# VH-VL binders against q0atu2: the designs that were tried, part 44

Target 1, 119 residues: q0atu2
Amino acid sequence: MLDKKARIRTSREYRNVFEKGKRLSGRFLIIYYVENALDNNRFGFITNKKIGMAVIRNRIKRQLRAIVREYQGQVKNKHDIVLVARAGIGKSSFEGMEKDYIAIMKKAGLFARNANKID

## First folded at step 1 (VH-VL)

Design m11 (framework fv_daclizumab)
Fold by ESMFold2-Fast, scan of step 1:
Structure m11 (fold): chain C 119 residues (1-119), chain A 121 residues (1-121), chain B 106 residues (1-106)
Amino acid sequence: as target 1 above (119 residues)
Amino acid sequence: QVQLVQSGAEVKKPGSSVKVSCKASGYTFTDYWMHWVRQAPGQGLEWIGYINPYTGDTEYNQKFKDKATITADESTNTAYMELSSLRSEDTAVYYCARGEDYTWYDSFDYWGQGTLVTVSS
Amino acid sequence: DIQMTQSPSTLSASVGDRVTITCSASQSIDYMHWYQQKPGKAPKLLIYKASSLESGVPARFSGSGSGTEFTLTISSLQPDDFATYYCHQYSTYPYTFGQGTKVEVK
């Protein structure tokens, strides 16, 4: 899991990212992102009912947190980033979600060099 | 249909500068990175750098850091590469190429037709 | 910088031949791409991620390999395949290409 300080928690904080942030769409994910005035990155996750049953949504949320945690060190510091899962993500593999995350983060300019490697 | 259309051939004197354009159409310009690659006559391919048109972020091959400046204009869907302090060894065909897609692999799936820059004295 | 070395630099072949081109990286890389270039034209993507065939590319083309050794294979060479082939690594900046392998008529 992600550390507590690395998580967006309040409706106010989510609204700030949506209102002031940039948006980029991937195959399975949409990200909204904005620079923050803190000393760390914060992540938020949204999985809506159109994805599927609660068991599927909970699995997706858990897997997205694992992916974000794995690549946390590659993300440019001082950003608030919200991941919104698209309806089709329920049919994706873990690897498919991971690849989409990396692709959109690279497009957004949020990844450091060598972020295309997995070990 | 995806197309990348580059500006025409240029003949330049040593010490001058040149700015090559690459006009994109058939896709959302800000969804993909634009790379620049050169090929000297009879030689292989050499990567210069890229721009993310959505953020304006650039990355350069260290060899070209003080020679090339890559920019993008979202209003016209056009990427540019300016080369300064031209020397005879800069004579090459310069290509723009689209880099990112929905996979995480940076494959150059569409290329411009190339712009020949000749530096002669 | 990661150096990409292709072997052979030039290959003479006949229509119907099985052609193999090797690309060696100076250090381990995760993935690479292959391009085809015909005289006077821009390169064309053939294979991405070492082994994935680009849409519209004939099935006679295939790629394999990992780490430092990668191979492009043309199972039955056609007249349209006489061209120069380049490998490309995208694992680390600067991105680098092999020197090219020219496939010419025997």
Scores: ipSAE 0.007, ipTM 0.553, lowest interface PAE 13.5, mean pLDDT 85

Design m12 (framework fv_daclizumab)
Fold by ESMFold2-Fast, scan of step 1:
Structure m12 (fold): chain C 119 residues (1-119), chain A 121 residues (1-121), chain B 106 residues (1-106)
Amino acid sequence: as target 1 above (119 residues)
Amino acid sequence: QVQLVQSGAEVKKPGSSVKVSCKASGYTFTDYWMHWVRQAPGQGLEWIGYINPYTGDTEYNQKFKDKATITADESTNTAYMELSSLRSEDTAVYYCARLYEDSYFESFDYWGQGTLVTVSS
Amino acid sequence: DIQMTQSPSTLSASVGDRVTITCSASQSIDYMHWYQQKPGKAPKLLIYKASSLESGVPARFSGSGSGTEFTLTISSLQPDDFATYYCHQYSTYPYTFGQGTKVEVK
């Protein structure tokens, strides 16, 4: 679960990301992202009826939140990011969604902490 | 400036095939799905299918599944639609259209100019 | 497949007239748009999600409806509005369009 501070909560906040943000598409995900004036990142999650029944959409939302939480320390600070699930995501594995998320975040230039070679 | 430029008009014989191109410019080609829609002379619009240029994934209207093949070439920012086993009823203007998506809304925000495909002897 | 049926198929009108076009879906839908098309041109989005006016579209255009019955209204027809109008559902695949309504000069 992401902390309340790290979640986009209001329709106005979602609208700001869609209106002012950049868009990037992956295999199963679309992200919209914009720099914010806060000290932290915030994430939003959208799953629509084209994905499938409520039980499938809720599973996808839960899995996406888990993925975002695992990688939150690697995301460039001060961004609002909305993840929109594409219709085909319902047939994806957790690993497939995770790989797509990593690829799209790298392509967007939002993974800053992974630049340093640790080992 | 976003632009979708399609290949020129084609006149084909029954039983042949045709490949229509749609070259995208002014945006990142892999960021948007490309759809294909046709319009027979004096008739309404029919959705054919789409391609995700990033993955190569396609979806077709069942009516066109054995007729149309949609592909994309990321290196040239070009989407293609090939029609096989042409019949006179395939005579139509074929459009490519870019899909815009947000939270609960999808629409075609940019369209190609259309390609007239005429099937006659 | 969801069948979209428009009425009328053709209507004759004069500048200043109030024009109403209806669209009936064969089953309940949540999401639909209205497009305008002029001869030789690609369609242009007018109304999205049944009732939301697209940016840059004149305020004389409005949409309403839900479920299976939807309406496009032009409150005071202008010369630029003589065109063919299409309803479109995107609730389920395959995407389907109405047959079109041609608005022509009386």
Scores: ipSAE 0.005, ipTM 0.530, lowest interface PAE 10.6, mean pLDDT 84

Design m13 (framework fv_daclizumab)
Fold by ESMFold2-Fast, scan of step 1:
Structure m13 (fold): chain C 119 residues (1-119), chain A 121 residues (1-121), chain B 106 residues (1-106)
Amino acid sequence: as target 1 above (119 residues)
Amino acid sequence: QVQLVQSGAEVKKPGSSVKVSCKASGYTFTDYWMHWVRQAPGQGLEWIGYINPYTGDTEYNQKFKDKATITADESTNTAYMELSSLRSEDTAVYYCARDHYEYDWSGFDYWGQGTLVTVSS
Amino acid sequence: DIQMTQSPSTLSASVGDRVTITCSASQSIDYMHWYQQKPGKAPKLLIYKASSLESGVPARFSGSGSGTEFTLTISSLQPDDFATYYCHQYSTYPYTFGQGTKVEVK
């Protein structure tokens, strides 16, 4: 769902965000974020085995990418942001994940308070 | 140093409510979830639930959904757990414990000293 | 709910002994931790993710296992190690603990 250039691709890039970035926890999500030296934002997604079976983890990752894509225009430019799904996310609705994402991003100062969907 | 300091022991009558506090210091309160765990005399540990102090969102063990209410006050770095409709079986030491869920590891790395709640029996 | 069963419930040992405590989960789990608790004190995290030693915990403590069977080992028991040990599954709600294993003086 996201442009290839808007995705964190390598273990080294993920490691950089985890080691140098700030952390904020939501109900279903944790974000790690750091300012980058690029002209665009990049997003990473981590779904681990605590969430459940591969089918559930793949659904969650797909849904998170869709949420990020919808609100991409509201995110402050020049950031690398990694979304880590928490154990309870597998029982969340799409709307629940979306609400959590918006709340975390606004509190992090990365998102407009009254952000609207890109559509 | 990271420290979690809980309120003092309470003695309560059946049917009453109790509110236990857990004051955090030495770290950014909103970066860690706060769990509540109880331990009845001579028994093991039982997970009650947690709160994300950042959002106010909570998760409960189903057994405690109608009994426990967990809240947090970001301005005072204090988490609370209120137990309603107390029964003698609720007599236990109640602990708060912090947790930062990262990747595929998470443990309760710091615990409060515990609060003994005794329901007259 | 996932039941965590520890064996033995009580263990008598002498300083210098190798102590092994087992934890069995009723279902396969991905994440579990071990805690130490002394009388009148809160639990202390020893091992996270089955085998990772928590900072400040002595190297004589080690953890192993996967799936449903997990083990905590103390390679050479010290006086400070007489305590109750708990396993904890952090894979699925509700999070559950074992009943505890008390390591006491022989």
Scores: ipSAE 0.008, ipTM 0.555, lowest interface PAE 10.9, mean pLDDT 84

Design m14 (framework fv_daclizumab)
Fold by ESMFold2-Fast, scan of step 1:
Structure m14 (fold): chain C 119 residues (1-119), chain A 120 residues (1-120), chain B 106 residues (1-106)
Amino acid sequence: as target 1 above (119 residues)
Amino acid sequence: QVQLVQSGAEVKKPGSSVKVSCKASGYTFTDYWMHWVRQAPGQGLEWIGYINPYTGDTEYNQKFKDKATITADESTNTAYMELSSLRSEDTAVYYCAKSYDEFYEYFDYWGQGTLVTVSS
Amino acid sequence: DIQMTQSPSTLSASVGDRVTITCSASQSIDYMHWYQQKPGKAPKLLIYKASSLESGVPARFSGSGSGTEFTLTISSLQPDDFATYYCHQYSTYPYTFGQGTKVEVK
């Protein structure tokens, strides 16, 4: 579970990330991200109707929060990041979602360590 | 400024294949989906499918599943659509179009179109 | 597939007229987008998410509707507005368009 202060809560806060942030698409995820003026990172999660029924969307949100929580310490500080689940995510495994998250965060330059970056 | 520039008109024989290109500039190619839409002469718009250039993942209109193959080349910022087993009914203007996002998926920028004519 | 039906298929109008085009979906959808196409040109986005005006589009264009019924209105038709208009749904795959409404000079 993510701490309260690490979560984006209001529609206004989500809108700010969508309007001012950068966008990057993965296989199962899209991220929108922008630097914030706080001392910590905040995460938001969107699962829309294209994914499927509420039980599937709730499972995916729970799994994405667990993945974000696990890798929280590797994310560069002072960012608001919104994860949007893509239509195909409902058929993905937990491992598939985790791999996509790591890949997209590395490509965005948001992970402190990036194995694919050449000095 | 965002631009999508498509390859030139093609005239093909029935049974052959054609590959149309769409070169993107003015934005980060891998951040947005590229869709393909066709329009037969004097007819309306018909959605073919899309590609996520970051992953190579595609989605197709079931009608085109065995007809169209959509690909992308990140090194040249170019999306492609190949049509196989061409028939006269495939004569149309083919457009590429950039999706704004997955949430609402409106097509904010379009290529100029490529006329593909299939005739004996 | 969701069927999108536009009414009318063709309308004749004069500069200064108020023009209304309707789009009916065979199933309830959340939002619709509208595009304008001029002869020999690619379509251009006008309205997204039923009622949001795309940047650079004149304020005489407006959209409204929900569920299965959506409308595009041009409050005072200008010479530049003679074109074909298409509605577009994204609620389910495959994405579908209306058959088009041609606005002609009369």
Scores: ipSAE 0.007, ipTM 0.565, lowest interface PAE 9.4, mean pLDDT 85

Design m15 (framework fv_daclizumab)
Fold by ESMFold2-Fast, scan of step 1:
Structure m15 (fold): chain C 119 residues (1-119), chain A 121 residues (1-121), chain B 106 residues (1-106)
Amino acid sequence: as target 1 above (119 residues)
Amino acid sequence: QVQLVQSGAEVKKPGSSVKVSCKASGYTFTDYWMHWVRQAPGQGLEWIGYINPYTGDTEYNQKFKDKATITADESTNTAYMELSSLRSEDTAVYYCARETDYYWESAFDIWGQGTLVTVSS
Amino acid sequence: DIQMTQSPSTLSASVGDRVTITCSASQSIDYMHWYQQKPGKAPKLLIYKASSLESGVPARFSGSGSGTEFTLTISSLQPDDFATYYCHQYSTYPYTFGQGTKVEVK
């Protein structure tokens, strides 16, 4: 799980990332990201109704938070990052989501060297 | 400014293959997924699949997974779709289309002009 | 697969008419698009997210609906509006289109 200070909470904060941030698309994920004025990274998660029913959306959200947490130490500091799940994500595996996240973060230049999890 | 330009019309014999190109300009090619859609003469639109040009990852409509192969060349900002084992039923105009995201929703906002592929003996 | 069914398949109308096209999904979807296609041309995005007007599209076009029933309305048909209209769901794979509604001169 991510602690409170590592989460984007309000619609105003999400709006800021969408309006000022850069956008990159992966297979299952879109990220919007912008540098913040804080000393830490913050993450937001959007799983809208186009993905499926609540049980699917809740599973996806939990899996995305787990992935973000596992690779938290690899992310360049001082960024607000919003992960938006694409319609097809409901059919993905956990491993597929994880690989997509790593690929998109590396492309964005947000992952430090050696961003792959060892174990 | 933003545009997709496709290769010219093709006439092919049954059993052959065809490769259609779609060259992107006016935006960062790797930032947007590219979709392929076909339209048989006098018929509606049918989604074939997409590619993420950055990763090379693809997804296909199950109907086309044994027929279509979608690829992308980041160095030339060009997406490709190859159709194998052509049949007369594959005669159609094939479109590439860019998927953009309107406030976390997806749309096909820019379309190529279309490539007519005719399959006849 | 989600089936998108449009009604009517064809309609005859006169300039100045109010035209309504319906699109029904076989299961609930959150968002859908409307496209306009003229003969020999690629489709053009008209309405996204069921009700949002694409930039450059005239205000006489509007969309509404949610769940399984969606409507495209042209408040006062112009000569440029004689075309085929397609609804499109992008809620889940495979993405599917309606069969199309052809708006013809009466």
Scores: ipSAE 0.007, ipTM 0.555, lowest interface PAE 9.9, mean pLDDT 85

Design m16 (framework fv_daclizumab)
Fold by ESMFold2-Fast, scan of step 1:
Structure m16 (fold): chain C 119 residues (1-119), chain A 121 residues (1-121), chain B 106 residues (1-106)
Amino acid sequence: as target 1 above (119 residues)
Amino acid sequence: QVQLVQSGAEVKKPGSSVKVSCKASGYTFTDYWMHWVRQAPGQGLEWIGYINPYTGDTEYNQKFKDKATITADESTNTAYMELSSLRSEDTAVYYCARQYDTEYLYGFDYWGQGTLVTVSS
Amino acid sequence: DIQMTQSPSTLSASVGDRVTITCSASQSIDYMHWYQQKPGKAPKLLIYKASSLESGVPARFSGSGSGTEFTLTISSLQPDDFATYYCHQYSTYPYTFGQGTKVEVK
């Protein structure tokens, strides 16, 4: 689970990312991202009703946080990043979501080309 | 019918702790965050924190970080808030209130009836 | 913390009056919510996201505003509307409420 300081916590901060940020779509994820003026990265997560029932949406949100936490040390510092789950994510495995996250972050230039788990 | 039913009034000594319950019915418990808000007699509303019952994730108002502990039990669809090291200024009506999880802009659409906690020596 | 200041603190009105309550935030906020509270009862959500009417709330209630200035309007006050009204910012932790505006019979 991500520390409080690594989370986007307010509707204003989410709106800033949506309005000023860049957008990039993956298979199961859309990211919006913008450089911040802080010493750290912050992440936000959005799972809309189109994904499915709340049990599915909450599982996905928890799994996305776990993926982000695992790779947080490889993300370029000073960014606010919002992950929006696409409707099809409910059919994905954990590994599928992880692969999509890595691919989209590399395409955005937020990961090194060979970014992997720190362990 | 959506209902949030809270435990009954409590009278506690300074330095003690109290645990207030909020039992949810009429909806899927894990679909909504559960917030806790207090109101001192004749005063306004003060946000304490929330829990996501599905993940167990919590967020607290820093003022309450060392005082309040929020938990949830999915088997009984019940959220709890425990207050420790009670002082007279903790005398208030404590409310639970639900919020839809997936949209950060949704308001608190259903509230419990409130639990009066009185701290007196 | 974002401070929410309501004006007036108390308002005396008659049935049929147009009532306007103002809420000022110490910093720009995205959206805010309005609640109604009657004595001995829990608050009830009236307006969310500054201007969206909650389901089941009478159409005489409306909200407007952006940035730091928000208003709740009751177009024609009814007997059931004598209550205390609270604004609530949902933009930054900790979430904060205004001090309340009591609408009482004149």
Scores: ipSAE 0.006, ipTM 0.562, lowest interface PAE 10.1, mean pLDDT 85

Design m17 (framework fv_daclizumab)
Fold by ESMFold2-Fast, scan of step 1:
Structure m17 (fold): chain C 119 residues (1-119), chain A 121 residues (1-121), chain B 106 residues (1-106)
Amino acid sequence: as target 1 above (119 residues)
Amino acid sequence: QVQLVQSGAEVKKPGSSVKVSCKASGYTFTDYWMHWVRQAPGQGLEWIGYINPYTGDTEYNQKFKDKATITADESTNTAYMELSSLRSEDTAVYYCARDVEYSFYDTFDYWGQGTLVTVSS
Amino acid sequence: DIQMTQSPSTLSASVGDRVTITCSASQSIDYMHWYQQKPGKAPKLLIYKASSLESGVPARFSGSGSGTEFTLTISSLQPDDFATYYCHQYSTYPYTFGQGTKVEVK
């Protein structure tokens, strides 16, 4: 689970990211991202009802939050980032979603080169 | 600038078929779902179905399952709806409408201008 | 199928009036939206998720409600607001619309 401070919660905040942000599409995910004026990153998650039943949407959201949490130390600071699950994500493995997330974030230039490198 | 431009008005005989097009521009076509809605003269709006251009998946209102076929061509950013076995009751304005994938709830945020299909002898 | 019933079917009003229209669903719904349609034109999204104002829509429009009862309010009617308004449920297939409420000049 991500801290409340690291979550985009309101419709107004989501709208800001969609209107002013950049967009990048992956295999299972679309990200929208924009620099914020805060001291931290914030993440939003959207699993539209077309992805599947509530049980499937809730599983996907939970898994995406776990992936984001695992890699949050590698994300360049002061960004609002919204992850939108694409059609087909419900049939993806956890590893497949994770791989797609890493690829998209690298392509967007949002991963710091030496973030969390300890060896 | 997001635009959905539909093909022109059609006059068809009973029993024939018609195929209406909806050309999208100003956004990534495969990132949004496309719905079809009709409005008969003197009646309200009636949902026909949708297509996900990314996967090709479709969903239909049961009333239209044997009447309408929705397709999409991602090379031309165009969605299509074909109506078969036309009857006078199919006379209506047909709209395409974009479904906002990034919304928590599905919404029709942009609509085509509409295509009048008249079924007459 | 979920039936959406609007009240009133027609409404006569003057510029500056506060206008309210109601939409009743035959079953509890979680997703509903309001559209405006002017003669000869496609519908335009006004309110999504019952109460969220669509970008570019004037602040005089507002929506409220949950479950089976929803309301669209125009706080101070303007000439551009004479139109037909539709509610739309997006909770289950098939998606259904209300019959429409026509707001006419008094």
Scores: ipSAE 0.011, ipTM 0.566, lowest interface PAE 9.1, mean pLDDT 85

Design m18 (framework fv_daclizumab)
Fold by ESMFold2-Fast, scan of step 1:
Parts: C-alpha cells; sequence; structure tokens
Structure m18 (fold): chain C 119 residues (1-119), chain A 121 residues (1-121), chain B 106 residues (1-106)
C-alpha cells in the first residue's frame, strides 16, 4: 500500500509526466519520470487490455504497488514516476517484475547510491 | 458480474442532510475509483467528485466542495455520498459510477440505477 | 473549468437517417468520451478516447475529433437510438459534461 501523497492521482498529472518526462524501457516495464516541486515522490501505474483480462491486470497492479512500496526509500526524492506494464508482464513472476523494476530504476539514475547494494 | 446498487429515494426538508449509498459487487472494490454524478429533473449531467477506495483520496468539483462528502467502506464494498444543507436546487437523481482506467484515462463504465433526492418544504 | 458545448441541443430524425452530433471544448482536451442515456435510465458508455467503440456497442456508432472539436455519428439510426447523448471531458478537474443532445423521433 502506498501513502495517499505518494500516488499520482489525476489524468492531468499523468499527462504532465508523459509530456515532460524521460522514458526508459525494461523487459516488462516502461517508466516515465520527471522531477516535481513537492519534496516527495509520487507513483502512477498503467495496465491496459493488451496485458490480459481484468483479473490479471488487477493482480499486476497490486504486485507493482507492493514492489514500489518495498523500494520506496531507495528512490531519489522529488520525482513523479509512472510505471507502464508492457505486454507479456502477465506471464512474469513477482520476482521477475521486481528484478526488472530494480534494473530500470538503477539505469535511470533514480536509485540513491546506497541502493546499488540491494542486488 | 459487475453491479452497483444504490439506496432508495429520499424526500428531505431544506437545511437537512442526506446520505446515499452505492454497494458494489462483481469486482475488487479497491481497484477502481467511484464517482458521483447528479442530474436535476430535465437537465444534464454534473460531476460531483470521486473517491479512490484504496487510499481514501477524494477529489471534488469545487462547486460541491462544501456540500458533498464522499466516503467508502472497504469491509462492505460500499461508497457513500452525504449532502449537507440541502436546498430545493439539490433536487436531482444522484448516480454512482465506476471509474475504469485504460492506460492513463478513466471512463465511467458501470453506473448505479440512481437515487432520487427530492428537497421540498 | 472546461466548458463542453453540444450542437444541436435537440434534433428530430427518422429511422435510417445519418445523425451527427458535435461537441466543442472551451480549451484543448486530451480525454473525452460519449455517453447515451435513455429516459429513466442511467447513462451508458458508447465511445471512449474520442474514437474508440466500447465493447458491445453497435458499429453504426463512431466518434472523431481532437483538440477542441469532436463529433459522434450514427450512420443509420435505429429505434433503440432515440436517446440523449452527452460528451464528457476527463482531461482535468472538474470533469465536465456537455449539456446533452436529445435525438427524438421526427
Amino acid sequence: as target 1 above (119 residues)
Amino acid sequence: QVQLVQSGAEVKKPGSSVKVSCKASGYTFTDYWMHWVRQAPGQGLEWIGYINPYTGDTEYNQKFKDKATITADESTNTAYMELSSLRSEDTAVYYCARGYSEDWYETLDYWGQGTLVTVSS
Amino acid sequence: DIQMTQSPSTLSASVGDRVTITCSASQSIDYMHWYQQKPGKAPKLLIYKASSLESGVPARFSGSGSGTEFTLTISSLQPDDFATYYCHQYSTYPYTFGQGTKVEVK
């Protein structure tokens, strides 16, 4: 579960991240990210019908929220980050999604220096 | 299957309050936002606000900020909207509707049957 | 607030007619949808993202447009299509609807 203020809540805020943000693709995930002015991080999650039925999409959203929550302390402050699930993520394991998330966050430079020790 | 069932019609005096319920079934309640929309007799649709049942976060149309309070009870899969300081102009059918996210936008894909709230002296 | 204005407010049509309803936003929007409402019933989603047909909606319905100007077209009106149609923007708070276009029998 993420705190309320750690969630991107509006279509306008999502649009801002997509328009102004940088993009980086992983195996199962794409992230869009931009620095914000709020002194805290906010996360958004996008799953679409290409992933599978609602049951699968809802499971993926729950698992991604859990992964983000687990590593929230490693993320550089003041960023809005949107995770977009790619086609095929429904066939991945929780561990596979977690490893992909860590890899893309490190490559994006969004993990603090000491976060490099988690893998 | 997805179903939203609202509480029955209400007749209220000016100055009173009313609380309308919307019971959800057929899906995971916390995975979708719940919106409230009203329609005065013979008029169009007017968006009131929504709640994210997962976080408890709410967003309101500024016009309703001091009038409407939206809440959700995860244990009963029920969303509520309370209207305070009722006036005759609040007479309307009130709908709850599920926010279905596809990518980064939302559609209102399932609607409750509506609750008529009549405010008269 | 973004104002959504529909034209016409009412139109009379016959079965088999091609019907076009327009929706104009007071500023550029990214997300808009069309809903249908029959008397005494809740609205029903018809078109999402301006041009995508909702599952189960007949192919005679189509949507087009971008920015500030959007249209809903019914290629050959059927008896079940006499209803009020609403456009809806989801781009920014507060979310707003058009005033509605009533399609009635001629």
Scores: ipSAE 0.007, ipTM 0.551, lowest interface PAE 10.4, mean pLDDT 84

Design m19 (framework fv_daclizumab)
Fold by ESMFold2-Fast, scan of step 1:
Structure m19 (fold): chain C 119 residues (1-119), chain A 121 residues (1-121), chain B 106 residues (1-106)
Amino acid sequence: as target 1 above (119 residues)
Amino acid sequence: QVQLVQSGAEVKKPGSSVKVSCKASGYTFTDYWMHWVRQAPGQGLEWIGYINPYTGDTEYNQKFKDKATITADESTNTAYMELSSLRSEDTAVYYCARHDYYEGFDSFDYWGQGTLVTVSS
Amino acid sequence: DIQMTQSPSTLSASVGDRVTITCSASQSIDYMHWYQQKPGKAPKLLIYKASSLESGVPARFSGSGSGTEFTLTISSLQPDDFATYYCHQYSTYPYTFGQGTKVEVK
């Protein structure tokens, strides 16, 4: 669970990220991201009916929240980031979603570059 | 299956306080916010506030800030709303409602059955 | 505070009728929902974000609108649809509801 100040909650805040932010697509996830003027990062999550029935969408939401929580310390500070689950995510494993998240965050330049020094 | 089960009806005297409970089951309690909403007899809905059970953070409708206290106990998966200094105007059915704050645009997807609080002399 | 005003306050209809309920916000909003409530029961979410149908809700229900004017439509009223309907804005604190629209048998 993320702290409340680390969450994008209002439709206005989501629209700001969509309108002013950059977009990057992974296999199962799309992220929209923009630098903010705050002292912390904020995350938003969108799952829609194209993913599947409510039980599948609820599982995906919980797994995405867990993944973001696990890696939040590696995210460059001062960003608003919205994760949108793609229709195919319902067939993904937890590990598959996690790998996709890491890949797109690295490609977006949102993970600290130092995290990849060993590679 | 998701269920929110509230405590039973209460009859209280003016000036007393009441504490209503909302026991959650069928999901991870700390993954969702819990809101409180009331409805006076024959009237519409009025939002009181919410709690994030994971952090303990709360937000209140300003008119309830000095009257309502919302808490949560993650060991029992139970949210509470306490109303102090009860007046006859507080007679209402009180509902708890779950909110998935991670989906941003979503709202109150599951509601408790309601608890009638009657304030009379 | 944002005031949500519904019209009509009561509506008499027959099974098979097309029913439209309107909700007017005192200020522009873009996060609003519709609920159904039957006597003695808790409200049930029908439409979120003005136009998105909640899972398990029949397709005869639809929502539309933006800014300050929103509508809930039931394309062909069924016996199970006689209830009170509420709009709800979730754009800013405090969250506010409309006064309700009662759909009753003609």
Scores: ipSAE 0.006, ipTM 0.537, lowest interface PAE 12.0, mean pLDDT 83

